# Ledger of designs, part 5: VHH binders against HTH-type transcriptional repressor CarH (carH)

Target 1, 299 residues: HTH-type transcriptional repressor CarH (carH), of Myxococcus xanthus (q50900)
Amino acid sequence: MAERTYRINIAAELAGVRVELIRAWERRYGVLTPRRTPAGYRAYTDRDVAVLKQLKRLTDEGVAISEAAKLLPQLMEGLEAEVAGRGASQDARPHAETWRESMLAATQAYDQPRVSDVLDEVLAALPPLKAFDEVLAPLLCDVGERWESGTLTVAQEHLVSQMVRARLVSLLHAAPLGRHRHGVLACFPEEEHEMGLLGAALRLRHLGVRVTLLGQRVPAEDLGRAVLALRPDFVGLSTVASRSAEDFEDTLTRLRQALPRGLPVWVGGAAARSHQAVCERLAVHVFQGEEDWDRLAGT

## First folded at step 1 (VHH)

Design c02 (framework vhh_7b18_3)
Fold by ESMFold2-Fast, scan of step 1:
Structure c02 (fold): chain B 299 residues (1-299), chain A 121 residues (1-121)
Amino acid sequence: as target 1 above (299 residues)
Amino acid sequence: QVQLVETGGGLVQPGGSLRLSCAASGFTFSSYAMGWARQVPGKGLEWVSYISSGGSTEYQDSVKGRFTISRDNAKSTVYLQMNSLKPEDTAVYYCARGYSSGWYRGYFDYWGQGTQVTVSS
């Protein structure tokens, strides 16, 4: 078979870079020379996607695209190894699947030292966002579903969730302070599930956004007072637990009313996606996916 | 070597039905979320449906009640049953492997080549 290739829209999703930005980078800085198919499509290889990911990483860390482009030759040494690793089956490292399976088994056994060891291994092997996306968040989702189905106990769920939380908080503390934009993040007033919010905080800091993380169980009036004092560019809210349409609308109405008019409000989580019409009526944005990160970061 | 191969696309009249299949290989299928997204000519990639490793499903508002996502872990296959098809459903449909993040449905790291669905009379 010929080398895997992707159309620009797929390359954009894989790299987390908007199509228009890829075109701009290509045209202005010559960072990519994608092949063209007989049908006229731009064909992006795994190497091209890896280049886009590195450019995004550098620009998210505050490096100008012109400078990031100059660093590509140095970075290509590591990228060639990474791309070869995807094509060759000779990586000695555990895959994301293996780490998740190992931590799940250790959680079932109440083997806290093993969970800790694997978490440390994951964070040493992967960049923070990749560790969260490919290992930590999928593990927590799986643990949550197993708890709901009765396969895991509350104690087992809390054991792994507390350990993951500690590592995520540590990553947030280690991250450079963003100063470009400011977001205030909180859970819905009665929401206990904060791991998705912590992941959002980590991603936003990686995008250069200053994040004030208020966490679980923030009452609407307290959020309003914090926003008046902090004057953020946006508010991000998390709601995961299932809620009735009436309860969701009542809570979101109180939240909207507690916040300044014209301040962008974003809501993520399964409950928000289940009640999109309510969000639309209350002028609240529902977080849908990868493309919304740039909207939050103001790029 | 991760591979996702979509089949089942084609030409159908408005009000008709199609079932898309995506055969996955090169990874432990049951450990991943799977999704479907579509690209309309001249438009960006639009998310359609998502199914978690545990079977929880989500749908874009425009397809709710018309489309059903399902998975068969024994066959390493994800399906999209599309009913009451409309001309605006005409697109290239992609299957994708994903991860759940809790804040949103998650992100996708591997994509298929796509299968064309055309709704026209």
Scores: ipSAE 0.233, ipTM 0.590, lowest interface PAE 4.0, mean pLDDT 81

Design c03 (framework vhh_7b18_3)
Fold by ESMFold2-Fast, scan of step 1:
Structure c03 (fold): chain B 299 residues (1-299), chain A 121 residues (1-121)
Amino acid sequence: as target 1 above (299 residues)
Amino acid sequence: QVQLVETGGGLVQPGGSLRLSCAASGFTFSSYAMGWARQVPGKGLEWVSYISSGGSTEYQDSVKGRFTISRDNAKSTVYLQMNSLKPEDTAVYYCARVRYGSWTPRGFDYWGQGTQVTVSS
């Protein structure tokens, strides 16, 4: 079987490195020799992505790219372990999957002390952002789906959601306040799903952004008043509940009109991704992944 | 090792139909949300559709009503039925396993190789 390959944009997303930076690293430092498809496109292997991740780690730690490139031969000794680890789901997230399973089983049994114990173990074992991304957000998504399909009751869903929410609020209070950039975060009008918004607030605080969290059920006009008083650098909005293109456009148009013309507006959540063309027409940014956190935190 | 293998791409005329399939292995398929994304020539990567572990579906506005995502947990396969195809649907289509994140599932953690769909006369 041939080794799987990725186009440059996907390799960039997987490695957390901008496309232009990958091209610069290839051209100037010879750090990668991507294959070419018969059609002439660059084809990046899992090994190439692992190399990009190593270079990103070193440059993020303050090592110049020229020096990081010189360290590649030494780092190659670990590349097979990384490539093997990326291929196996159990190797990728053994603890995360077991913690999630334990909490689901405890939730089904109405075993609140066990859910609490596992949550404490997760938060002791992982940094806050990893705990959210690898355990808490997947758990909440799974719980929501089981509740929707009828395999979990409303009481079971509320049990785990309230416990997770309490821990997220605690982590947010402990997070740095930020000084250089200010964002106002709110859910769409009529939106009840706030866990994604809480996670976004936590991420932005750890990136040094001051966050004013307004939460769920904020009418467009009230958001406009808050923004005039607070004068933030951007507004971030969360929208999860499914809605028609017409309803989404009507709501987003009211939101855009309630906010200052030049103020950047970002939307995240499943419904925002469903309606990207509407967002583009209304000059609203859709949150899509890793690169967008840097854009929100600064230039 | 996680593997996602797409099939079903090809050349179709405007108004035609194609069904893409993605065979998954190396993980507990029924426990993961799955999705489709496409890379349009000259543009960035665009999310197309999502299906949760429980079967809830979401669609990009431009494909809603024309595309249908579905899954068969017994076969560890996710499908994308594409009807009423338009020239602007021409792209490389990727099957992906959904990653969770702060504002939404954060995109995807494992990707297939992609399959080319070309809509033209």
Scores: ipSAE 0.098, ipTM 0.513, lowest interface PAE 4.4, mean pLDDT 81

Design c04 (framework vhh_7b18_3)
Fold by ESMFold2-Fast, scan of step 1:
Structure c04 (fold): chain B 299 residues (1-299), chain A 122 residues (1-122)
Amino acid sequence: as target 1 above (299 residues)
Amino acid sequence: QVQLVETGGGLVQPGGSLRLSCAASGFTFSSYAMGWARQVPGKGLEWVSYISSGGSTEYQDSVKGRFTISRDNAKSTVYLQMNSLKPEDTAVYYCAKERYTWGSGTYYFDYWGQGTQVTVSS
């Protein structure tokens, strides 16, 4: 069976325990044996997160970690019994699906206050990255597909996408500064699709990276000027819309030439994958998946 | 929790057919894209096909015209009909729920099933 897992940063956020403390507890008390991904990363299950929450509660109440570790098996047995009983009566549908359905219905009705209320509820209930992955990104994908098929109007699409974008940008602005790593993120020139770029920005924020988000339709020359002023550690670019190999190569060549020699450039999106050989020839990294987040974060 | 259960693998002669099924639970099936990927002996995992929540399909070049992906939202099941099978199709086939993320502009596999073995041999 497939089992849901989280990386240590997400497990830390869900449990309310700092990453350093999780590693210390694991190393010294053996309270967790998280799985390893093929790339070698620690993968934490829902049970592992529950263990961390119990350890945090006990240590917050003044119980020494060595004593808390000894009590954990008894506490987890009780929680497992409770979860088993509750699971039998619960709908398999998570709150995330209910929120998405509610916002879609409100969007169809042009009920802006309702969309706003549900967005506020989502962001109060879920950590930012989980809110994006489970609610906001699926909603934006669904809305975009319905708009393209003609089941939603342009006005309905713009209503919800503008409200979602405003909340995501607000979350990014709230992120702490002061880490030693900085990335500038932008879409290709003439590129409109920014949902993936917003997701990348949120994930990098969770990894402690300072992010400057420039967004859609950034000309190569303007990106070059921004990079000279900001002095980032890397540039991340998004490209989704289909392009000919010639147009892609011309655009990426101009982008590469506008940026300092030796500055790492990463490209993501469907068009980057379609033209990977061009990216490799121009010494540009193509984002391949989860393992590349640590490379971008310098961890 | 999300569960994906693959069935339908087995041993088949070259030129034969198999139909793989993937029963999904623990999420709103109709809201997600679903796909198939395969682990070929001696190679990494490779994508085979996907079907969007809206029913759009895409295929890897080596299987176009031979494989057909479909879904039944009422049964929360995705299928892979494999025709004109070749020895090179021998692999463990994985069903996956896909998640949109930066890096593809399409979907990355979020959850993987346990896989089902397909062996094409005389």
Scores: ipSAE 0.036, ipTM 0.445, lowest interface PAE 5.4, mean pLDDT 78

Design c05 (framework vhh_7b18_3)
Fold by ESMFold2-Fast, scan of step 1:
Structure c05 (fold): chain B 299 residues (1-299), chain A 123 residues (1-123)
Amino acid sequence: as target 1 above (299 residues)
Amino acid sequence: QVQLVETGGGLVQPGGSLRLSCAASGFTFSSYAMGWARQVPGKGLEWVSYISSGGSTEYQDSVKGRFTISRDNAKSTVYLQMNSLKPEDTAVYYCARDSKTYWGGYTKAFDIWGQGTQVTVSS
């Protein structure tokens, strides 16, 4: 079966629940029946960790554990849908490539209804974050590369990008509202590439962060004014096209100076990773991958 | 469940060739960019080559024209063809998967690494 399992201390860390609380919930409400290792220790599956995460969310939102436990059948049903979605993602290995090839061919043919149909199929088959990571973002990367190599026209690139953008904006409107932590997200002042920023916004919303999305072409001074009014916990910036070290440093220096000195500033995108030394000198964090989502969410 | 397994390393003479293979399992291989990095004794990890989900490739300056990265999505395998090998290419070579997030992904932000395979170039 090769199913991954965790000991209670690791499960506690992954779920954000203290070991003592997991033991109390297990004893009092029978919410979990973890397996036993040959050495006699309890073994928690990814499913068990997901149950703990859902119980934590409910209790953190003021639902008593006794009431949360009564919702276990609904939680189990939701988890089965989530596990089925994860299984579908693995089963969709051929589908992910096929969906991207189909949308690319339809884009070349200016077949907007076909692109729309495939996007609907993707979003029905995969959860929003997986749809973005496994299909939409790779598609946008492939389209951009083909446009730069001359195998796709500007019109074809715009066609598919606008359709993907519309779906991402729709997913953002459907995403959970956060209250505990607040981030302001914007592109660099002269940056027009916003798909990465939209993906970051979607991820942060699902992590419970309130997101104020300012989007493209936000001047440093205007961002500064917005931050003074909104008083967020952090600012997240996207930069893709800003390539020269001189231009990058000048722009980031102006942004840093326009923002309060103690406010955390995070930068993501290709240009940020190309200029990490500049970011470090200006006390700006560069987004490095999955572990940084929890840092941004404050968890 | 996610794993990367490198093969093809070994001892070769200067000017020789080796082909490294990396077999991936436990994820939708075709949706991820893949890369190769190397660790020279006494130094940190150095990025070598990168291939996007769409097949676009990038190379570190020191290996351009000598190394070629490629992928076979049907076999969930990424390859590194190494030609005109030099003693300074001696290192442990690692296969790696890009983190996949557009905000950090496609920029060599790797989240999964293989066990490594030793390449030694000497006469």
Scores: ipSAE 0.197, ipTM 0.612, lowest interface PAE 3.7, mean pLDDT 81

Design c06 (framework vhh_7b18_3)
Fold by ESMFold2-Fast, scan of step 1:
Structure c06 (fold): chain B 299 residues (1-299), chain A 121 residues (1-121)
Amino acid sequence: as target 1 above (299 residues)
Amino acid sequence: QVQLVETGGGLVQPGGSLRLSCAASGFTFSSYAMGWARQVPGKGLEWVSYISSGGSTEYQDSVKGRFTISRDNAKSTVYLQMNSLKPEDTAVYYCAKVYRSGWPTKYFDYWGQGTQVTVSS
């Protein structure tokens, strides 16, 4: 019986887990026992690959890596891992709050290395969608509110937003390309707040939807031209900045008129929620919560 | 241990008024936006109003001019003053710690247990 070992890149391919995540799981949670060559390089066994596959399965099911690590010994002994509901004590909520507080404190101190370290820890510990929903989106909103109240400066806001944006773009590139259903995502024509739209793109890609992300500052006429060329199944629009009902209705009317009559249009963000009746009159759907993801994905 | 406790709901006649209160604990209240949402029977959740950490307010079109949101940072409490109540305002009202970003599943960070408002003759 010869024990086979793999370099980290091969172990990553076999397990379906990216190399950076394997390193983070080993370093932070001690879930792997990789051997070292005489030269100091890591060597992963078939057992190590099996462990990675089980951790991937549990984290794909929404279990935090810290909790998955606790369940792993029982699972490897043939015990079925029970995935507790969202209200269970095994939820990652305590860590999510700690990470958000740490990043906020580091942002206030202009401590970019600390913000970077915590961001990397978050993305190693949580699946992408959970990281966005429980840590990154709440952090960005808190930072935005504190900037508006004068508690944080523009420089502090830009520091953390730039770093979060880079991680979200990386996650989008790593997400599988969807097939069979296609959405075009853009911000309202004068909207600069794109982080919520990036999160929507990430969620939809993980739901198997092909996403064409146009981003911020897309004029209505240009969106119309893109839609005629791409022929998507729906359009998703983001609007966050406060505006009057009249201005909102004028803008949304122009957007609706630029798009094919039968094409579903969805709008998310604080401004859409403030002007829900306008959206209903213009036959535009307002994103309200969890159930709407299935409606967008066509499931 | 974030907790949000709503009070002030009840039965009121059309044209009447109610004041809802939400007592918050377990977080730095003054640093967060707070808001109210309602669950209307048969319609799902509707966003009603929010107030930023800096005191800026926004209202859904259907309640503008009738509802007023306010906060007392010393008491860690957010209020919703509801005037000129209509039968269509009948709902369970929830207090929430709010995130104003676009599309995330957790737009409201924490929810209270809710308080029932019934507007009926």
Scores: ipSAE 0.116, ipTM 0.526, lowest interface PAE 5.3, mean pLDDT 79

Design c07 (framework vhh_7b18_3)
Fold by ESMFold2-Fast, scan of step 1:
Structure c07 (fold): chain B 299 residues (1-299), chain A 119 residues (1-119)
Amino acid sequence: as target 1 above (299 residues)
Amino acid sequence: QVQLVETGGGLVQPGGSLRLSCAASGFTFSSYAMGWARQVPGKGLEWVSYISSGGSTEYQDSVKGRFTISRDNAKSTVYLQMNSLKPEDTAVYYCARTRYWSGKGMDVWGQGTQVTVSS
């Protein structure tokens, strides 16, 4: 499309309006007509986000949504300024590359105070999901690849990964508590890569899902016991590290058997997609794309 | 202003080569993993290749060794070099932006470009 577009969850973050509320406003009051991408997903423009932000402001000031929706044509006055303001915020994109380069350089120099300062600056400047998508996850990916190629040491990788992890855990705990749906998230038993799982937890919390995060190195039996106690609506599992089809099937079979038969199990990460046929045979869902966030959130 | 524009598709004979390009705008290109997916006539979307923000690549087994994904962050462009093309590679090819942390979920798609492999 010619215009910048966002998914409903990102539009919700930018506008400060819950996904459920946006859907209710669209269905009941017809305030937005989201575009469709070639793949069929809803796409919200900067103008759509500005409209949502104006509606939120009016409702926060005590105006009923039905009345706020009727005032929409008047909200066009200043909409160019709102869109220009959004564009200026998006012009902060050069900072994403600068922040990542600064943190990488500081990591190479073992300059912990500098890494900490830049992390704090990022989190003050960007909404949580955008900070993760545009700065933290790309940084960790780059660091991991540089470590694999031998241009970063194990100590440098550990330093930055632990500092980023601490900030992500803090963001997750600060995220809104969900009420309508509950998910338990864990890595595969031998999986050490948890940043994808943390990102998924952050996304789901912002979609209003209550998340119990168990993290790395959870044995199948212990996951089963936790699920019996917590009674979640689904289990989400992360698997990134490469493994043979036989090893993957053995591990997933033990996980499936440890969990109640009717409980939806979702698996994400590179290894899950590499072994999709195994997942299908074991009645396990593979996370494939953005629309799956809505499915997990029950929306 | 988030936009992905694919070019380079066309008609080629079996064994031929094509280079697809995807020009990205409206976001911090270097921060996102990018990928290619294809829609074969009569089938759903099929993942082809991914390249991470750091440059690591992954390929579907059926294209491994024949296709190469690459990126130029200075030009905000991702490429798919397709060699030894087969009739089975005939499809509409879509460029997509993805989030590595979300299990490579594609969140922004291009318009698509047609690739036809036929004598």
Scores: ipSAE 0.024, ipTM 0.548, lowest interface PAE 6.7, mean pLDDT 80

Design c08 (framework vhh_7b18_3)
Fold by ESMFold2-Fast, scan of step 1:
Structure c08 (fold): chain B 299 residues (1-299), chain A 122 residues (1-122)
Amino acid sequence: as target 1 above (299 residues)
Amino acid sequence: QVQLVETGGGLVQPGGSLRLSCAASGFTFSRYAMGWARQVPGKGLEWVSYIYSGGSTEYQDSVKGRFTISRDNAKSTVYLQMNSLKPEDTAVYYCAKSPYDFWSGYRPFDYWGQGTQVTVSS
């Protein structure tokens, strides 16, 4: 596998071995020589974690650690072959970066058939969420940056964005329906950036949440009417475009007032993160990362 | 292999300053937005600042005017200059690679490490 590394606390959890025990095994038996980050922290590879798992298995079976350490070279010949095999297999497929670079080059050339072919290859090779996280979202970020810097024209940006949007909508329709938890998702009333909202909808559906996606340009009063009819468990809102604190507060206050008092409201995107104090004061949750998916899914 | 390594934390008096650094490797640094988040004792995780690949910046209101995020693409490093520090800035500070979806902040795996501790004396 590629060189993914873990800090000792994560390696300990993955291997099922206490941090103190890992340190003792390293010091007394020399079973691992973890790499060091530029800042001097220990970095454990997937191979290092596999070694720890084997030592734990042997010691759990009653083999003393000193004896388990002596057996490690014999076990490692099989493990190295396995790691090399996984690496070779991984390298046989295009990396996410290669697909993104190919689509950017095709976009610059106005080669719509090539962009389409690469998108189809990505979606055939990767599960939907991984395709979004590792290829499509990074591509859209790169395209936006290049459009801002003048490297891509408006036409080139529209070409790739429309093709990605079509694929995301298709993936969303193919995603699990969800049944026990219901969320209504919309952009802020004057927000045009919807790709992040589509990604959130896709992830929530894969977590078993039923999603009603209203999209961009939904006025606060219209959102309120929809919520009264649909009676969801929560509302998720996307806000990306930069706003002053005053404009943000005015908009969020109107949104909060349009919705039932006890209904959880979540806001994601750059503008929400910029104005967290306003969100806290208005009893609105700010989406900050991976841990919040379980909160939205009701787990 | 993606690695983000935070340094520069420590103990500082109220009104003091600290400069945090995050050394990045394993990806084309110049093509990604970078950010800082903090975990305040007794509170959850809070986003602090964001710098786009083109250099545009965003800040949480509570740190605006006091903190400055910057990047050095040649060194694959992002910085957080913290001025006029307050006791409520006491937290573990984490460096983060850009969100993979625009709605959520996707944390890289190394973001789950200890980060760097900043303590402002009460």
Scores: ipSAE 0.016, ipTM 0.324, lowest interface PAE 5.4, mean pLDDT 78

Design c09 (framework vhh_7b18_3)
Fold by ESMFold2-Fast, scan of step 1:
Structure c09 (fold): chain B 299 residues (1-299), chain A 121 residues (1-121)
Amino acid sequence: as target 1 above (299 residues)
Amino acid sequence: QVQLVETGGGLVQPGGSLRLSCAASGFTFDDYAMGWARQVPGKGLEWVSYISSGGSTEYQDSVKGRFTISRDNAKSTVYLQMNSLKPEDTAVYYCARDYDEWDSGYYFDYWGQGTQVTVSS
């Protein structure tokens, strides 16, 4: 029973399975229920890696993935399956699971008042970071997976995402004021995806970091002016939407030039990981995993 | 600006074939897995096929042996070859890009506007 966990890219290397296949197998066949870290990231255990290795072996031998998934329970017999609830969709408390199921049902029915009521109930019952880790982040993950399986439409996905966003912003306003470090957080120019940025802001506030959240639609020059006025210890930028290498470099160069020389700049999201060499050349840190939270918090 | 533009839909007889194309722009196409999903009027979206950045493919059971997904990275295009079409394949077909927002476990996909496929009796 190992407490050690891995990010998806490391789990992929250990299992010999591409990251894209792991995500596809999870979404379509329910093969894994990876745990969530306190920061909201997927955490793959040694048991999860063993599951991936068995699926790879079977598919390499010509067994279709749907059939391999059916055979998996028998193959994992004799592995440390004694831990109650592990390898059986056991990352949620009874209340957390009930709330998520209620919100999913209401989302399918376009019942905004019911989604709102359940969100308010969650936030009244749980501390902010626990609400995010145990209900809101898993809900958003489940929404994405149900879209892939055909149970949610784009409109339903947008409905619940906008409502979750509103509550995350409220949690940030209520979060403890940090006293020793200050970060300014914004999305990349013309980046529309902000849920991860909001989650990062909430986590940093919980770690005692003072956060100024600028959000979406902040031009590089305006970010530069804000930074000069606020004098933060670092800037964090979220970039998820794909860009060509040239567009990414042009945008990041403009951002780097707008910010004071020597101010630490951190970039997170899928697009940053796709362009790590550019980030390194421009002296920009790429957020790699939950270990980087301590670096951002100064501990 | 991310754009996914589907073409190739239309009216076809049962047993006929169609080839759908999805032209992608505004991102590094080679780095992303791509898929096709379809929406039947009055039903939710149902996944049809998936192709990884490395070219590995997967299919919904009802289309296995009839549909083939492929990609041309030089053209930033993903294709769905549909053979032996049935009336129940009538749907709006969407091209989608796989995406993981901020690595927090939230899955979000960019979608095209869709292309109508009608298989008439």
Scores: ipSAE 0.000, ipTM 0.133, lowest interface PAE 14.1, mean pLDDT 75

Design c10 (framework vhh_7b18_3)
Fold by ESMFold2-Fast, scan of step 1:
Structure c10 (fold): chain B 299 residues (1-299), chain A 122 residues (1-122)
Amino acid sequence: as target 1 above (299 residues)
Amino acid sequence: QVQLVETGGGLVQPGGSLRLSCAASGFTFDDYAMGWARQVPGKGLEWVSYISSGGSTEYQDSVKGRFTISRDNAKSTVYLQMNSLKPEDTAVYYCAKDEYYDSSGYEPFDYWGQGTQVTVSS
């Protein structure tokens, strides 16, 4: 079991401390020695984040950072307790379920301010990727199923989806730009569901991948022209809406033909998993789970 | 103006030891964290070890217990003592000065040295 680590931007979000301030505290006071990833990036542990939170608390109370750093040894038991508490908070399912139920009820009532308030609570409590995985993606899945069964209207689905989209776009703008690998991400032609694509872009950015996000309504020929200009390391495509095998194969064939023969193409979403045999015949990878993020991100 | 010069690499048998040195100039050495990274033939850069300005150290799991990083601020030099060397430790080793994050991107390290070759072979 690998210990969980965060990039500096995520550590800053979790601790409520600016990236520049974290670097200044490390450099000038030696309060942290973050681990390094194989690529040489700083990797912050839950313990490192707990130290940052404690320093922020003390400085917010008017204690100078030099004095706060000196108090750390006396607070080590408190930091160990906080780290243990955050490890337990890894299992955030009880709170995640409560937030999802609250947002669903507010959506049914067209209570946009309440949905907004709960979304803000989620993003304050969880790091961006965890918020997406444990709250936002399950919420969108539940909303989609309720719309399919007729228990939610199109208007209710659109209300919550637009609010989640706005938050994901904001998180994506705040995410670090990657430099080592480059992926071009787009939806299938005529695919309107973009939340999974936005989530993938967010995760890849935090893994150090440069992402060119083209979004919805990109014709195959236009994607081909973009790829020739950008020369990415891979293309990622999202497809969620139900399709016949024949329609899926026709669309994917056109996409494959528009792209360079040797370029890796990855497809994710419910429709891709429903048509794995077609993807395999066309030499297209189907995104299966967590292990594939490492394959996309670099090694 | 910033210069990092690595020395101490060479050929060694499995189980042997080497000590790498990195002489730094062009910046206030005492104020910056220093690290070592390696590039294995056919693979990307892999972080090895880190030492803060205050002397706190961290190691990659694969080298923990075998490698020791240290610094001598009076000489503006960082060292990597490598013991119990294995064939998989064969790589070009780079000395690196503190990473940064700017508004346009995130970089692993500000500056890199030219590297020193370590070959572990029977």
Scores: ipSAE 0.000, ipTM 0.351, lowest interface PAE 12.4, mean pLDDT 77

